# VHH binders against Programmed cell death protein 10 homolog (ccm-3), part 13

Target 1, 215 residues: Programmed cell death protein 10 homolog (ccm-3), of Caenorhabditis elegans (q17958)
Amino acid sequence: MNEEGGYLGAMTYQCLYSPVMEKIKQQHRDDPRASLALNKLHTALTTCEQASPSFLYDFTKVLLDDSELSVNLQESYLRMHDTSPTNDLIVSGYEQNADYKELTKRAIELRRVLSRVPEEMSDRHAFLETIKLIASSIKKLLEAINAVYRIVPLTAQPAVEKRKREFVHYSKRFSNTLKTYFKDQNANQVSVSANQLVFQTTMIVRTINEKLRRG
Below, E stands for the ipSAE of ESMFold2; O stands for the ipSAE of OpenDDE; V2 stands for 0.75 times the mean of E and O plus 0.25 times the DockQ between their complexes.

## First folded at step 6 (VHH)

Design s42 (from b5 with S107E G111S; framework vhh_vobarilizumab_d1)
Fold by ESMFold2-Fast, scan of step 6:
Structure s42 (fold): chain B 215 residues (1-215), chain A 125 residues (1-125)
Amino acid sequence: as target 1 above (215 residues)
Amino acid sequence: EVQLVESGGGLVQPGGSLRLSCAASGFTFDSYAMAWYRQAPGKGRELVAGISSGGDTSYADSVKGRFTISRDNAKNTLYLQMNSLRPEDTAVYYCAAYGSEIDLYFEYMTSPDYWGQGTLVTVSS
C-alpha cells in the first residue's frame, strides 16, 4: 500500500483541510467571487490528493517544516478525533435498525478511546487500562460487524468482509506496535498505528453505508 | 517440556464454590500473563479471567463479583476461586499462558503460547 493503509491523505483532509475549507467558505458565502475561488481551491486540493495519494499530508508536513513549527501531526490528528464530528461513522438511512445502531455506537466508541492514547501514554498503569478499553472496543466493533452481516445483501458481503479483514490486520499491527512501545518507548509509532486503525474504522462504516444506499 | 496441569474440577450444586489450580512448569512463570478459559459442550472457548505478570486482573462480565483469579509465583501456580456457581458455569476450564499481557488483552485475535488440558466443572442439582 502506498501509505501503508492509505490513512495519511484521508486524515489530513478530514482533520485539517475539509473543516478549514468549509469554515472559510461559510465566512465568504455572501461574496460570489470569493465563493467561486474557494470552490476552485477545494476542488484543486481534492484533485491533487486523488492524483497523488498523501499529497495533502506531504504539503502540510513541508509547510510545518519550513515554518519551523514543532507539531507532531500523527499525535495531533489522534487528539482531534476526540472532538471531531461523528457523521462519517453513521450508517445513513438505517438509524432505526438495531444492528446498524450498534455498529455506529461501537465505531464512535473506538475512535474516542483511541483519541485518548497520546494523553495517557506517559503513565504505564493508566495506559495499560486504556489499552484494555481499546482491546474491548475493537472486539465489540468486530461483534457489531458480524451482526450486521444478517442485514447486508449477499452481493455486498464480500466488500464488507474485505474491510473487516483490513480492520483486523491493522488491529493486530496496533497490538504489536504497543508491545514494541513498551520496549523502545517510540510514542510516534503508536500514534501512527492508532491513526491507521481509526482510518480502517471509518472505511468499514463507509463501505457498509455505500452498499446499503437507497436505490 | 512446558506443562500446564489443571486440578480442582468436579460436581457442585448451584450456589456452591470450587477452587481451580493450574501448576505451571518449563517456562518463566513469573514473566507470563495467565488466563482461565472455559468451553461448554458445542461452544468455542471463552476467556473467563486474566491476570498480568504484575497481578492486574480482568474478568468476563458473566463472572464479575463471583470469580477471583490469583497467582503464586513462588509455587508457579495459577488459581481460580469460583463462588456462587450457576448451571451456566458448567464447562471444561482451561489454563493458558501468554508471553505478553498485550496479547492477553487482544486474546480474541491472538493465541496463548501454552494451553492446559482442562478440568471439568459441572454445576447441577
Scores: ipSAE 0.657, ipTM 0.829, lowest interface PAE 0.9, mean pLDDT 86

Design s47 (from b5 with Y108W; framework vhh_vobarilizumab_d1)
Fold by ESMFold2-Fast, scan of step 6:
Structure s47 (fold): chain B 215 residues (1-215), chain A 125 residues (1-125)
Amino acid sequence: as target 1 above (215 residues)
Amino acid sequence: EVQLVESGGGLVQPGGSLRLSCAASGFTFDSYAMAWYRQAPGKGRELVAGISSGGDTSYADSVKGRFTISRDNAKNTLYLQMNSLRPEDTAVYYCAAYGSEIDLYFSWMTGPDYWGQGTLVTVSS
């Protein structure tokens, strides 16, 4: 399976486990015993993923196979970005700063338009229009990244530049995958490359949060 | 006024070399992605080579290893070094400018922001 960019475990955690854990924790917020147990489970899952890259993805695959479910996880992850929580795209402590707020807005917009890809692919003309919107959204996010680069501390700039280069790299890869799709109709590779691009939006904001927290 | 002015085209023997230049004016050249397109007689325009504002290059399979795209930001000039020329390389070569490298990556969908007038390259058989 495609493990490029090390995103499988992170996407499985973010799209499936994190939202579920949050909902269950809220349902049991008034139960201290359940809250403690859920926090331990959350820590165990993140520890397993850190110790064995792709563990959560592999675990989920086995679970789906045992449950006799026939789902395309790559496509499902993409679809989930239409309604998934976007708290991971917020720059903590800087929610009112115009440049960081714009970064968050553009990252959310890119996730939302990428989530439309599975539905739009069946109609060539509609899909071409969606691709134009995706390219526009990528450009707007890149402009927001450039603006943030100019206002972050000098010590954070190299890390932001590295994340920007990776985002551009995966944007180019996504475009190439789309071009190939119109020749070979391999829809799954489009979902894979789209999810890799979504993961880059997460990495950009995560890196900024880490640098601002330490600085 | 934005202008892209190509030069260096001409007649060359198969196996020969030519260097094309594109002089850019009217925009912040060093922040733009640049590209070379060509149009052979009776065919549509095809992307030959691209270069980002950061200097990352890409090439069409048909020219990879033979052509080299480069830029000189101090001179606002784009270059295409063409080696081992073949009769199939006969075309009008166009300079193109993209305000974003993302648009260059999606060039199969959308055109550039600016085009040059073109310079003819003829490789005699």
Scores: ipSAE 0.635, ipTM 0.826, lowest interface PAE 1.1, mean pLDDT 86

Design s50 (from b5 with D103E Y105F; framework vhh_vobarilizumab_d1)
Fold by ESMFold2-Fast, scan of step 6:
Structure s50 (fold): chain B 215 residues (1-215), chain A 125 residues (1-125)
Amino acid sequence: as target 1 above (215 residues)
Amino acid sequence: EVQLVESGGGLVQPGGSLRLSCAASGFTFDSYAMAWYRQAPGKGRELVAGISSGGDTSYADSVKGRFTISRDNAKNTLYLQMNSLRPEDTAVYYCAAYGSEIELFFSYMTGPDYWGQGTLVTVSS
């Protein structure tokens, strides 16, 4: 439906379901029945998410609420980006290309510095230093996107430009949310806008991979 | 009405010094982050130095160690002390105001809230 709902499902899958399923698969690697059951679970969750965008997020939130855990999912997802797998930020088949490698590096750096936000925001001085690093990281990623734009096939350039404009849009939203935070101290909105920015880094690399897969 | 009025530009020899001033009016100066930009003929405007409402400063690598940005909140005035000037420093220098330090950090994506008219600095023998 809407792109705001889409990032919730993607975050929930990457931060919670994918790591958990991989850990359980490793614990039961010698059991083919467990592997089959996990594959069926993966298919069922994917089908539900496709039929109802944000299903995984909604399901997880209800599960936590009903368990009396009262977890802040937005802050938890941000913190998880510090250690989450970054394979989704690799440009397949171009791992040794300098420009694509730089794009991956800058996207990972931005994801990791954003993960510091929940821990740093209670200290004004520390948070301002973190914001300065985030602003620098966003600028470096924009420079990497511009470099990639110059080397991708002409047929891919419109898609890359569209993703760059969306990334700039969400970066401006993040900046505005930070300004508002220092007045109203609404921490949740900072976490929401940071996660939306993380999702944009994923969309940039995903779009490039999709365009490069077509010969 | 908001106004930023620069002064202090002129012709100076290489190795010389100039002090630029920016007189601000029409807004709460002490709450704003301030910056100096410059623009050489045929080029875009580049950030030279920034100063937060709290007095924290930042500089472009090309001017670090030679230029000093400062502010006088009582006089609503921003300054740029330029030492060891080089021919490549020749440009129109612009005063700029940002509603917050955060906007200054993200200045490469968003412009300042207010611009001055600029003052010409020529470094030539």
Scores: ipSAE 0.645, ipTM 0.818, lowest interface PAE 0.9, mean pLDDT 86

Design s57 (from b5 with T110D G111S; framework vhh_vobarilizumab_d1)
Fold by ESMFold2-Fast, scan of step 6:
Structure s57 (fold): chain B 215 residues (1-215), chain A 125 residues (1-125)
Amino acid sequence: as target 1 above (215 residues)
Amino acid sequence: EVQLVESGGGLVQPGGSLRLSCAASGFTFDSYAMAWYRQAPGKGRELVAGISSGGDTSYADSVKGRFTISRDNAKNTLYLQMNSLRPEDTAVYYCAAYGSEIDLYFSYMDSPDYWGQGTLVTVSS
């Protein structure tokens, strides 16, 4: 099912479910009956996802498979990161702090360059140029994480260090997946590892926000 | 046996030039990405310049415009042409080999497959 501890559920919610529900609610905002029904549907789906972290992903996958649509969810989620809102990468209450702003900027840049992977990977030369940009963005984000580590409260430092280690781990997995891709052409694993990196950028900022709210 | 043997280091005056060579043996040189690292006393190793198997080059900001990395696949040799040398360029220079250019791009996280023993460059009057 969900081999990466909830990232599939989180991605399906953020990239697919949440934007769709917001659009439908907006389209029916002037209909009280429809608005009430949509709010109940939203609550039911989020309750199911909380009870089973992969529910929305599994549900969507079954629908696509049963409809005979040739849709790659991993590739689609990755493409969606180019246009997704970036509010989840903002350190709330610290929007004017230079180090937290730099962290947000570098996380957004990494998400956007990773979103280009599906379009670029069919051309070897273009893909290698994109990989150079990804490697550069990862390095800049690591530098931003190190700067933030020095300014967060002492009680938050272990959590930030843990997220940094996770981010490095998934960055190494991405690098290894790229090397494998040039030998076996398994494009889907590249999209999977790229999405795992996107999830790690979200987890870094989420963890910092959580610790700053309690500290 | 895989070997990387550096040469060309020495004492040079500020503003001078040196060309370093790295003779490679024991692997398919033309399939590897290559790099030059340096380590000044009391500091960690720093990537100075990299070159892919296809010839694409990259440089650290501190040396851009002054240093040129190149390779001769027929001779299995990597070069670093160093111009306008400064006292802060004083370091032991290491040749490094990567089995994939992807590893070179991610060099800040990944160790090279092979290292040379290093050659000392001293920039002093």
Scores: ipSAE 0.664, ipTM 0.839, lowest interface PAE 0.9, mean pLDDT 86

Design s58 (from b5 with Y98L T110Y; framework vhh_vobarilizumab_d1)
Fold by ESMFold2-Fast, scan of step 6:
Structure s58 (fold): chain B 215 residues (1-215), chain A 125 residues (1-125)
Amino acid sequence: as target 1 above (215 residues)
Amino acid sequence: EVQLVESGGGLVQPGGSLRLSCAASGFTFDSYAMAWYRQAPGKGRELVAGISSGGDTSYADSVKGRFTISRDNAKNTLYLQMNSLRPEDTAVYYCAALGSEIDLYFSYMYGPDYWGQGTLVTVSS
């Protein structure tokens, strides 16, 4: 379903609404009235998403349907990850720590290689090469998570372990979706599972950041 | 009914060569990705070489340039040619059937569908 794994609202926020709100806010930085209104809108969108998970996704779907635009949101979100800011994958306050730096590096690499999926799917040999890179990137990220697990506070370890298990679960879902794709050629499920995997990657770093700040 | 039977193991001196064979039966061998794993005493099983149904190969960094995996679909047989053997190559070598090429790429997350009984390779002077 559309709330499975909780990724739809997060992807819609990160890929569409957050960048747009930043651009509009910059355009109106010299207008106090507009700036206040934009801050209220930003807060309202955030509140709606927290109160009704997937609100932003549902809102976006209705807008696209009413506009006569033919857009595959799952493929669009994947493509957007190639050029998206990577600040959400940085372990804040630990930029000089080798293990946290490695975690960030591997998370960025995985997100970027997954972003190439929509472009590469039309060529079997190119897609298989991309899949090899994705599999290698997932393995390297798992190794980075294991390294970080040993250095996070003992009180944070259960939360990191839970995120690691979820990441493995969605990695397996992604690989199974690829197997189905080569039999049935249903491209949409590949994009869905890839976005779920991107979301799980972000949740690992987010959880570490939250636990490190709490002490 | 599925069987993977390894042969060709033995004692060899450092720098020597061995060829391992795996006779497969009870499944559609030519559609399966196949692999060789090894297990040294006191250690876990390590993937050393893999081959897809289409013949694409992959190797662990520790064996690249020294080991060659190959298959003969007409004979339902998997091979591992091991050259320039080192004492650290001493292990029980296992033939494994993985499934699709996707299963081979993601082998670190999945166990094989089928395992052989293993064949011992000892590299010693």
Scores: ipSAE 0.667, ipTM 0.836, lowest interface PAE 0.8, mean pLDDT 86

Design s63 (from b5 with D30S S31D A33V; framework vhh_vobarilizumab_d1)
Fold by ESMFold2-Fast, scan of step 6:
Structure s63 (fold): chain B 215 residues (1-215), chain A 125 residues (1-125)
Amino acid sequence: as target 1 above (215 residues)
Amino acid sequence: EVQLVESGGGLVQPGGSLRLSCAASGFTFSDYVMAWYRQAPGKGRELVAGISSGGDTSYADSVKGRFTISRDNAKNTLYLQMNSLRPEDTAVYYCAAYGSEIDLYFSYMTGPDYWGQGTLVTVSS
């Protein structure tokens, strides 16, 4: 089952399956047969994420339900972003370019502050301070996107603008979800909309990387 | 009918002071987050200061330490005390109302629920 924005498969792969597979591969690196089998499995998971984005999320949900493990995946994905690798937010080949470096920095900052949401929600004053930081971080990322838009090839500009509009859309959705939360206390929807924002940071940088590889 | 009516603008010398007022009617003022915006000639509107229903304040870096936002819920009035005025403070100042503090934090993406018509402040020798 997908939720709006189609982020669940990508988040499940990035936060859970990819890190676990890399960890297990490292533990078995000295066994050529195990290494070959694990590489094939990892490739299968990557292919599955691309071909059917809901599958890994649905598989994980069934696994947790059948094992009777009490885990909130939305909150877990958010918390994982506090310590997860941020290599997906690097503009490959342009690591020393000031504008692309600023974009990466602001995307990482937004991802990290969003990861604090589940812990901070329990205290109204702390949560409002975190919301101020999130709003400030979103604004700084928008400014970085605008700066990058001015320096990318003209052929890439429409794609960057589309990703910027989607990011603004999900930022407004997050803001509206926060307003609803202070009225109904539904914490899960806040986690959902925060994860959608994290996914948008990934999509912005991914799109820029794809367009720069062609130009 | 909702109305926000600004007053207190005028001509003042550099280093001088002005106090702007915004009289609100047609809504429950005490429930709303209030803000002051300004628009200098040839520029877009910028947020100057905000105040929550609970009295928490925020300021743009350009006015911190010089301007003070306050509210009087009994009088349904918002104030902006402007001290140490500079020529770059010359602008039309707008009163604005938000139904949520969250909207004020995201003001660069979302406009206020209500706008005043503005009051001109000119800082010149």
Scores: ipSAE 0.636, ipTM 0.808, lowest interface PAE 0.8, mean pLDDT 87

Design s64 (from b5 with E101L; framework vhh_vobarilizumab_d1)
Fold by ESMFold2-Fast, scan of step 6:
Structure s64 (fold): chain B 215 residues (1-215), chain A 125 residues (1-125)
Amino acid sequence: as target 1 above (215 residues)
Amino acid sequence: EVQLVESGGGLVQPGGSLRLSCAASGFTFDSYAMAWYRQAPGKGRELVAGISSGGDTSYADSVKGRFTISRDNAKNTLYLQMNSLRPEDTAVYYCAAYGSLIDLYFSYMTGPDYWGQGTLVTVSS
C-alpha cells in the first residue's frame, strides 16, 4: 500500500537501501562476482518496487518487525534529512544564478527544519516554535519558486507551476495533519506528511533540472 | 451571527499614535487566535500582528517596536496600539479570527475563519 504522493519507495531507497548497497559494494570491492550480484539485486528490488510501489517499504518494515526491532521508519527518514547530502537540490549549471541559488538554499532550510520534528514533538512549546519556523520556511520556498518561475524558459513554466501547486497541496496537508495532531496526538501521521513535503521539494528541483537540460 | 467590529481609526499626523479596538461576538473568542491585517490602496492584505489564545504575540518586521497587539478575553476585545506612525502605515486595518493557531502560522495559504469590515487609518499632513 502506497501513501499518497508515491514517496515511500523513493524515501526507502534514498535513505536506506542506496547507502547500504554502496557500503556493501565497498566491503566487497575486490570481488567482481559480488559486484555483479549486487547490481542484479538492485535491479530485482527496483522491479519489485515498480510492480508494487510500496514493496521496499513493506519489505523493510516486515524485516524489522520479524527481527523484533522497534524502529519508526517515518521518523528515521526525517532524522536522516538533517545530515543527508543536498546535491539533489542544486540546479545544475546554474549554481551562480541568484534565483536558483535561493531556491536551493530555501529547499535545504525546509529539509533541515522538518528533520527536527520527531525530536521536538514531545514538548508542546518547543514543537509550536518549530512549526512556526516550518511555516516561515515553506513561505520563503514558495517565494523562491515564484522567482524561479519568472526566469525559466516559457516552455518550462507549466511544469514549474504544476510542481508549485503540488507543493502547496502537500503543505496544506501538513498543516491539517498538525491541527489533527494537537487533538489526537497521532505523531506518525505528522512524520508521514513531513516526508511527503520533503519529497515534493525534491520533485520541484528535479523538474527544473529536467526542463533546463532538454533544450 | 459572528461579528468582528473595528473602531479607533482616523486621521493622525506622522509620529502620532492610535489605538484600534476589535469587538468580537458570536464565537468563543478566548479559544481563537486573533490577528490584525492592513490593506493599502492598490495592494493586497498583509498580516501586521498576531496573538495566540494564550497571549503569545508576533509582528511583521515593518511594525516591530512600534505596534503592540493585545487582547482582553473578559471583554471579547482585541487591541492594536500603534505608535510612531508613518505615512506608509496608511491603510484599512482589519481584525481577523483563526480557530487554529496553526492556520495563523500558515496564513499565507489559508485565510481566517472570520474577518471584520475594517477601519481606515490615514497618516498625513
Scores: ipSAE 0.653, ipTM 0.831, lowest interface PAE 0.9, mean pLDDT 87

## First folded at step 7 (VHH; framework vhh_vobarilizumab_d1)

Design e2 (from d3 with S53Y; at its last look DockQ between E and O 0.71; V2 from the best seeds 0.68)
Fold by ESMFold2, look of step 7:
Structure e2 (fold): chain B 215 residues (1-215), chain A 125 residues (1-125)
Amino acid sequence: as target 1 above (215 residues)
Amino acid sequence: EVQLVESGGGLVQPGGSLRLSCAASGFTFDSYAMAWYRQAPGKGRELVAGISYGGDTSYADSVKGRFTISRDNAKNTLYLQMNSLRPEDTAVYYCAAYGSEIDLYFSYMEGPDYWGQGTLVTVSS
């Protein structure tokens, strides 16, 4: 199931394809034929994903499996968030509003701290310090969500509350996975849980953007 | 049987001091993170201070600089030194134990494994 696998399907374009496409575009920025071809490729990939959800994830997985390359996708996706664009965490059209700006700030902070997990989890002292930062960041994001809840249109409030409940649920799953890790050393499950939390953070902002654009 | 027994509560004037103790038994004290909570009349329980196994401490903003949490692992005892007491500090104070300090870090969504019976602190006059 996608949630048990860290929701990688939902994040594949953002984490893998978009940065690669941008890198190739920059390498060929003086060649308009390459730019046109890359835009056509983007459209084709997006169309395939719309027609068959998770297509880009499945395509990538088959490609890696057939190539016999050993890639830890959970850790790789998590690390990629450290340098990925964060415009998906902006509440469009409300960048000057203090409450929405705070929501964006806290969402970015949490994503960045979670991206450090694969690098730090083998060093117990560093990992415990990062866990404190993650716990603090989750608390601050919850406070920002509560503030936004009070200012969104009434028609949006149920959706924001639902996303808050999901975020809390996955935050608890993450904390439980950490406790288990210190007993059984299952590093992959920590990365899965961290990716799930990154996804839930993104869904909060995405839902708010959708509700504000419509109403 | 796990027991957390608070003591040291009482009546004190504003500006006064009080030291709370929590005697712990029935679990490996040195492997638990510990905390003090308080419950004022008509309010829910709130975290006042926490201390990890290794002695790292945290405090609610309302008590920072006035309260000091400490632990004596040899005596299986948790302490709260309360200075410059104010009427708003009036509450029942509870000792709490966490089997993992991770749950203490996430205390806003995770509860402790064990609670004490509480000791009343009244700041009045």
Scores: ipSAE 0.673, ipTM 0.837, lowest interface PAE 0.8, mean pLDDT 88
Fold by OpenDDE, look of step 7:
Order: structure tokens, then sequence, then C-alpha cells
Structure e2 (fold): chain B 215 residues (1-215), chain A 125 residues (1-125)
């Protein structure tokens, strides 16, 4: 597994497979057998991922290669973030808490606005507008993280702080990548940095869920 | 030598107006994004308004609809028109310059490249 397989791999089910699962569920809504089959498939896929990190990512890559399809995965992941389910960004058991709701809201917003990067990148004016929105969204998410930090159990605070620091790091990296892009027009690096930021966003919520569940 | 020199500050009554200026020198003004910050007594410095190379503006929610940032590249001058001033607007106002408009958008991550010395605005009856 390469570096790309790390952060993209972690998002593969949610970004690529989860939407497909939902579509199949909808197409077979009148078939009770299909529901059972989908549950089994979900369990199998998640079990494989646990047994082998980034399994679905690797599986997908092999599938694409064998199909002789040339796909820019970075760009594709970004685009799919726009419509992917957002259940992974919910703080489970705390859906009615204002601060956790805000965290979810801001996380979703950031993921959605980052999904616009591939479409807007070729238009300088449009891209700058999107960048403004991204910057604002990052700021709002940071504020939401800070609010959650104050209400999580003390035992969870170190983990939240760590995720915050990482998120800030990759936010700064994203900013720097943008500055470089306007000089060298390397779109791939922007997509990479954007996806890494999406990953960090997910990790914030995942970490909180993990800590609250164990606490 | 890079210089940002603010002017136009002073005492004004609530509801009044004031126009701040920032004279820039020592760098290519039209290649920098510019911003106004303010720092009230006992509070941290906060971004008030920003303007990109091409005149794209942004404002803090607290001043939106009341303040207007503008620039004259021919005069290397940044302006802040402040209308409907309130006591809570009392602060030292600083001019700031960013070598990249991206840095302006992400101003909460990193500060500007250059700062002015500031000009005091006091809103009091």
Amino acid sequence: as target 1 above (215 residues)
Amino acid sequence: EVQLVESGGGLVQPGGSLRLSCAASGFTFDSYAMAWYRQAPGKGRELVAGISYGGDTSYADSVKGRFTISRDNAKNTLYLQMNSLRPEDTAVYYCAAYGSEIDLYFSYMEGPDYWGQGTLVTVSS
C-alpha cells in the first residue's frame, strides 16, 4: 500500500461503495432478500477492511486495471464526496446536542465544498470563490471542534486535540498547495491535499465517536 | 523599506462616520491583498475587512453593511469607510498586507506579511 492508499483507502467505502449500496437498496426496495444480501455484503466488506487495511481501495484499483479503465482517483474521490452519505460524520448518540450537531454540519459542509475543487480549478475566478468558501468552512469547523473539545470527557480531550492539530496541519498544507498551484498549475497536488483534508475531517468525527463509545 | 502608515483615526460619536487611510510603500502594492484589522482594549486582534488584488472584498459579520474597504492602486492607498459607528468599534485599527490573496482567505491560519503601526478609533458620546 502506498501513501495514497492510506487516506484514500480509509475513505473508499464511504465514498465509493456506500453510495452504490444505497442505490442497490433503493432499486431492490421491494425485495426482502435483497436487504438481507446487502447486509451480508456490508458485513463482508467491512470485515475484509478490518483484516486488511485499504482492502477495498486495492480491490478497486485492481478492478479498474483489469477493466482497462484509466481513472484519476484523486479527482474522482473529490467529486464523489459531493453526494456521498454523511452518516460517518455524525456523532452517534449525541445527534441532538447543539455542539455535536454543529460539528457534523461543518464537517459535511467542508467535505461538500472541497468536492467542488475539480470542477472549479480550471477557472481562476470561480476557483478563488470556492477557495474562499473552503477557507471559511475550515474556520467554522475549527470553531466547532473547539466547542466539542470543551464538552467531551476529560479523557477524550487529548485525542480531540491531536486530531485538531492534524486538521490544522493539513489545512495549512492545503493553503500552501493552493498558493503553489497558481504558480505551477499542478492540479494533482491540489486534489491530493484536498482529499487529505477530507480524510482529516472524517478522522475528527471518528475519533470523537470512538472516545465517547469507550467512555 | 516596507511601510504601512495608517491615518484618519480619532474621536467620533455613535452613529458617526470615519474614513481610514493606509499609505503603502516599499513593495508592489497592486500585487498584494490588503486588510484592516482592529484590536480593542483587552481583546485580541481581529480581521475587519479584506480586499484582494482585483477588489474582491470580505468583511467580519460585526461590520458587514457598515464598513467598506477599498483601494487605490495608483496612490498605493488602502481605505476603510466606517459608517454607523458603535462604541464596540473602539479599537486600534491596523493596515495589513498579504503577498498572496490565499493567505488573506486563510488569515486565521497565518498572519500578514506586513503590518502598519495602527490608528486609534474611539467611538464615544
Scores: ipSAE 0.677, ipTM 0.845, lowest interface PAE 0.6, mean pLDDT 94
ESMFold2 (binder alone), look of step 7: mean pLDDT 81; pTM 0.822

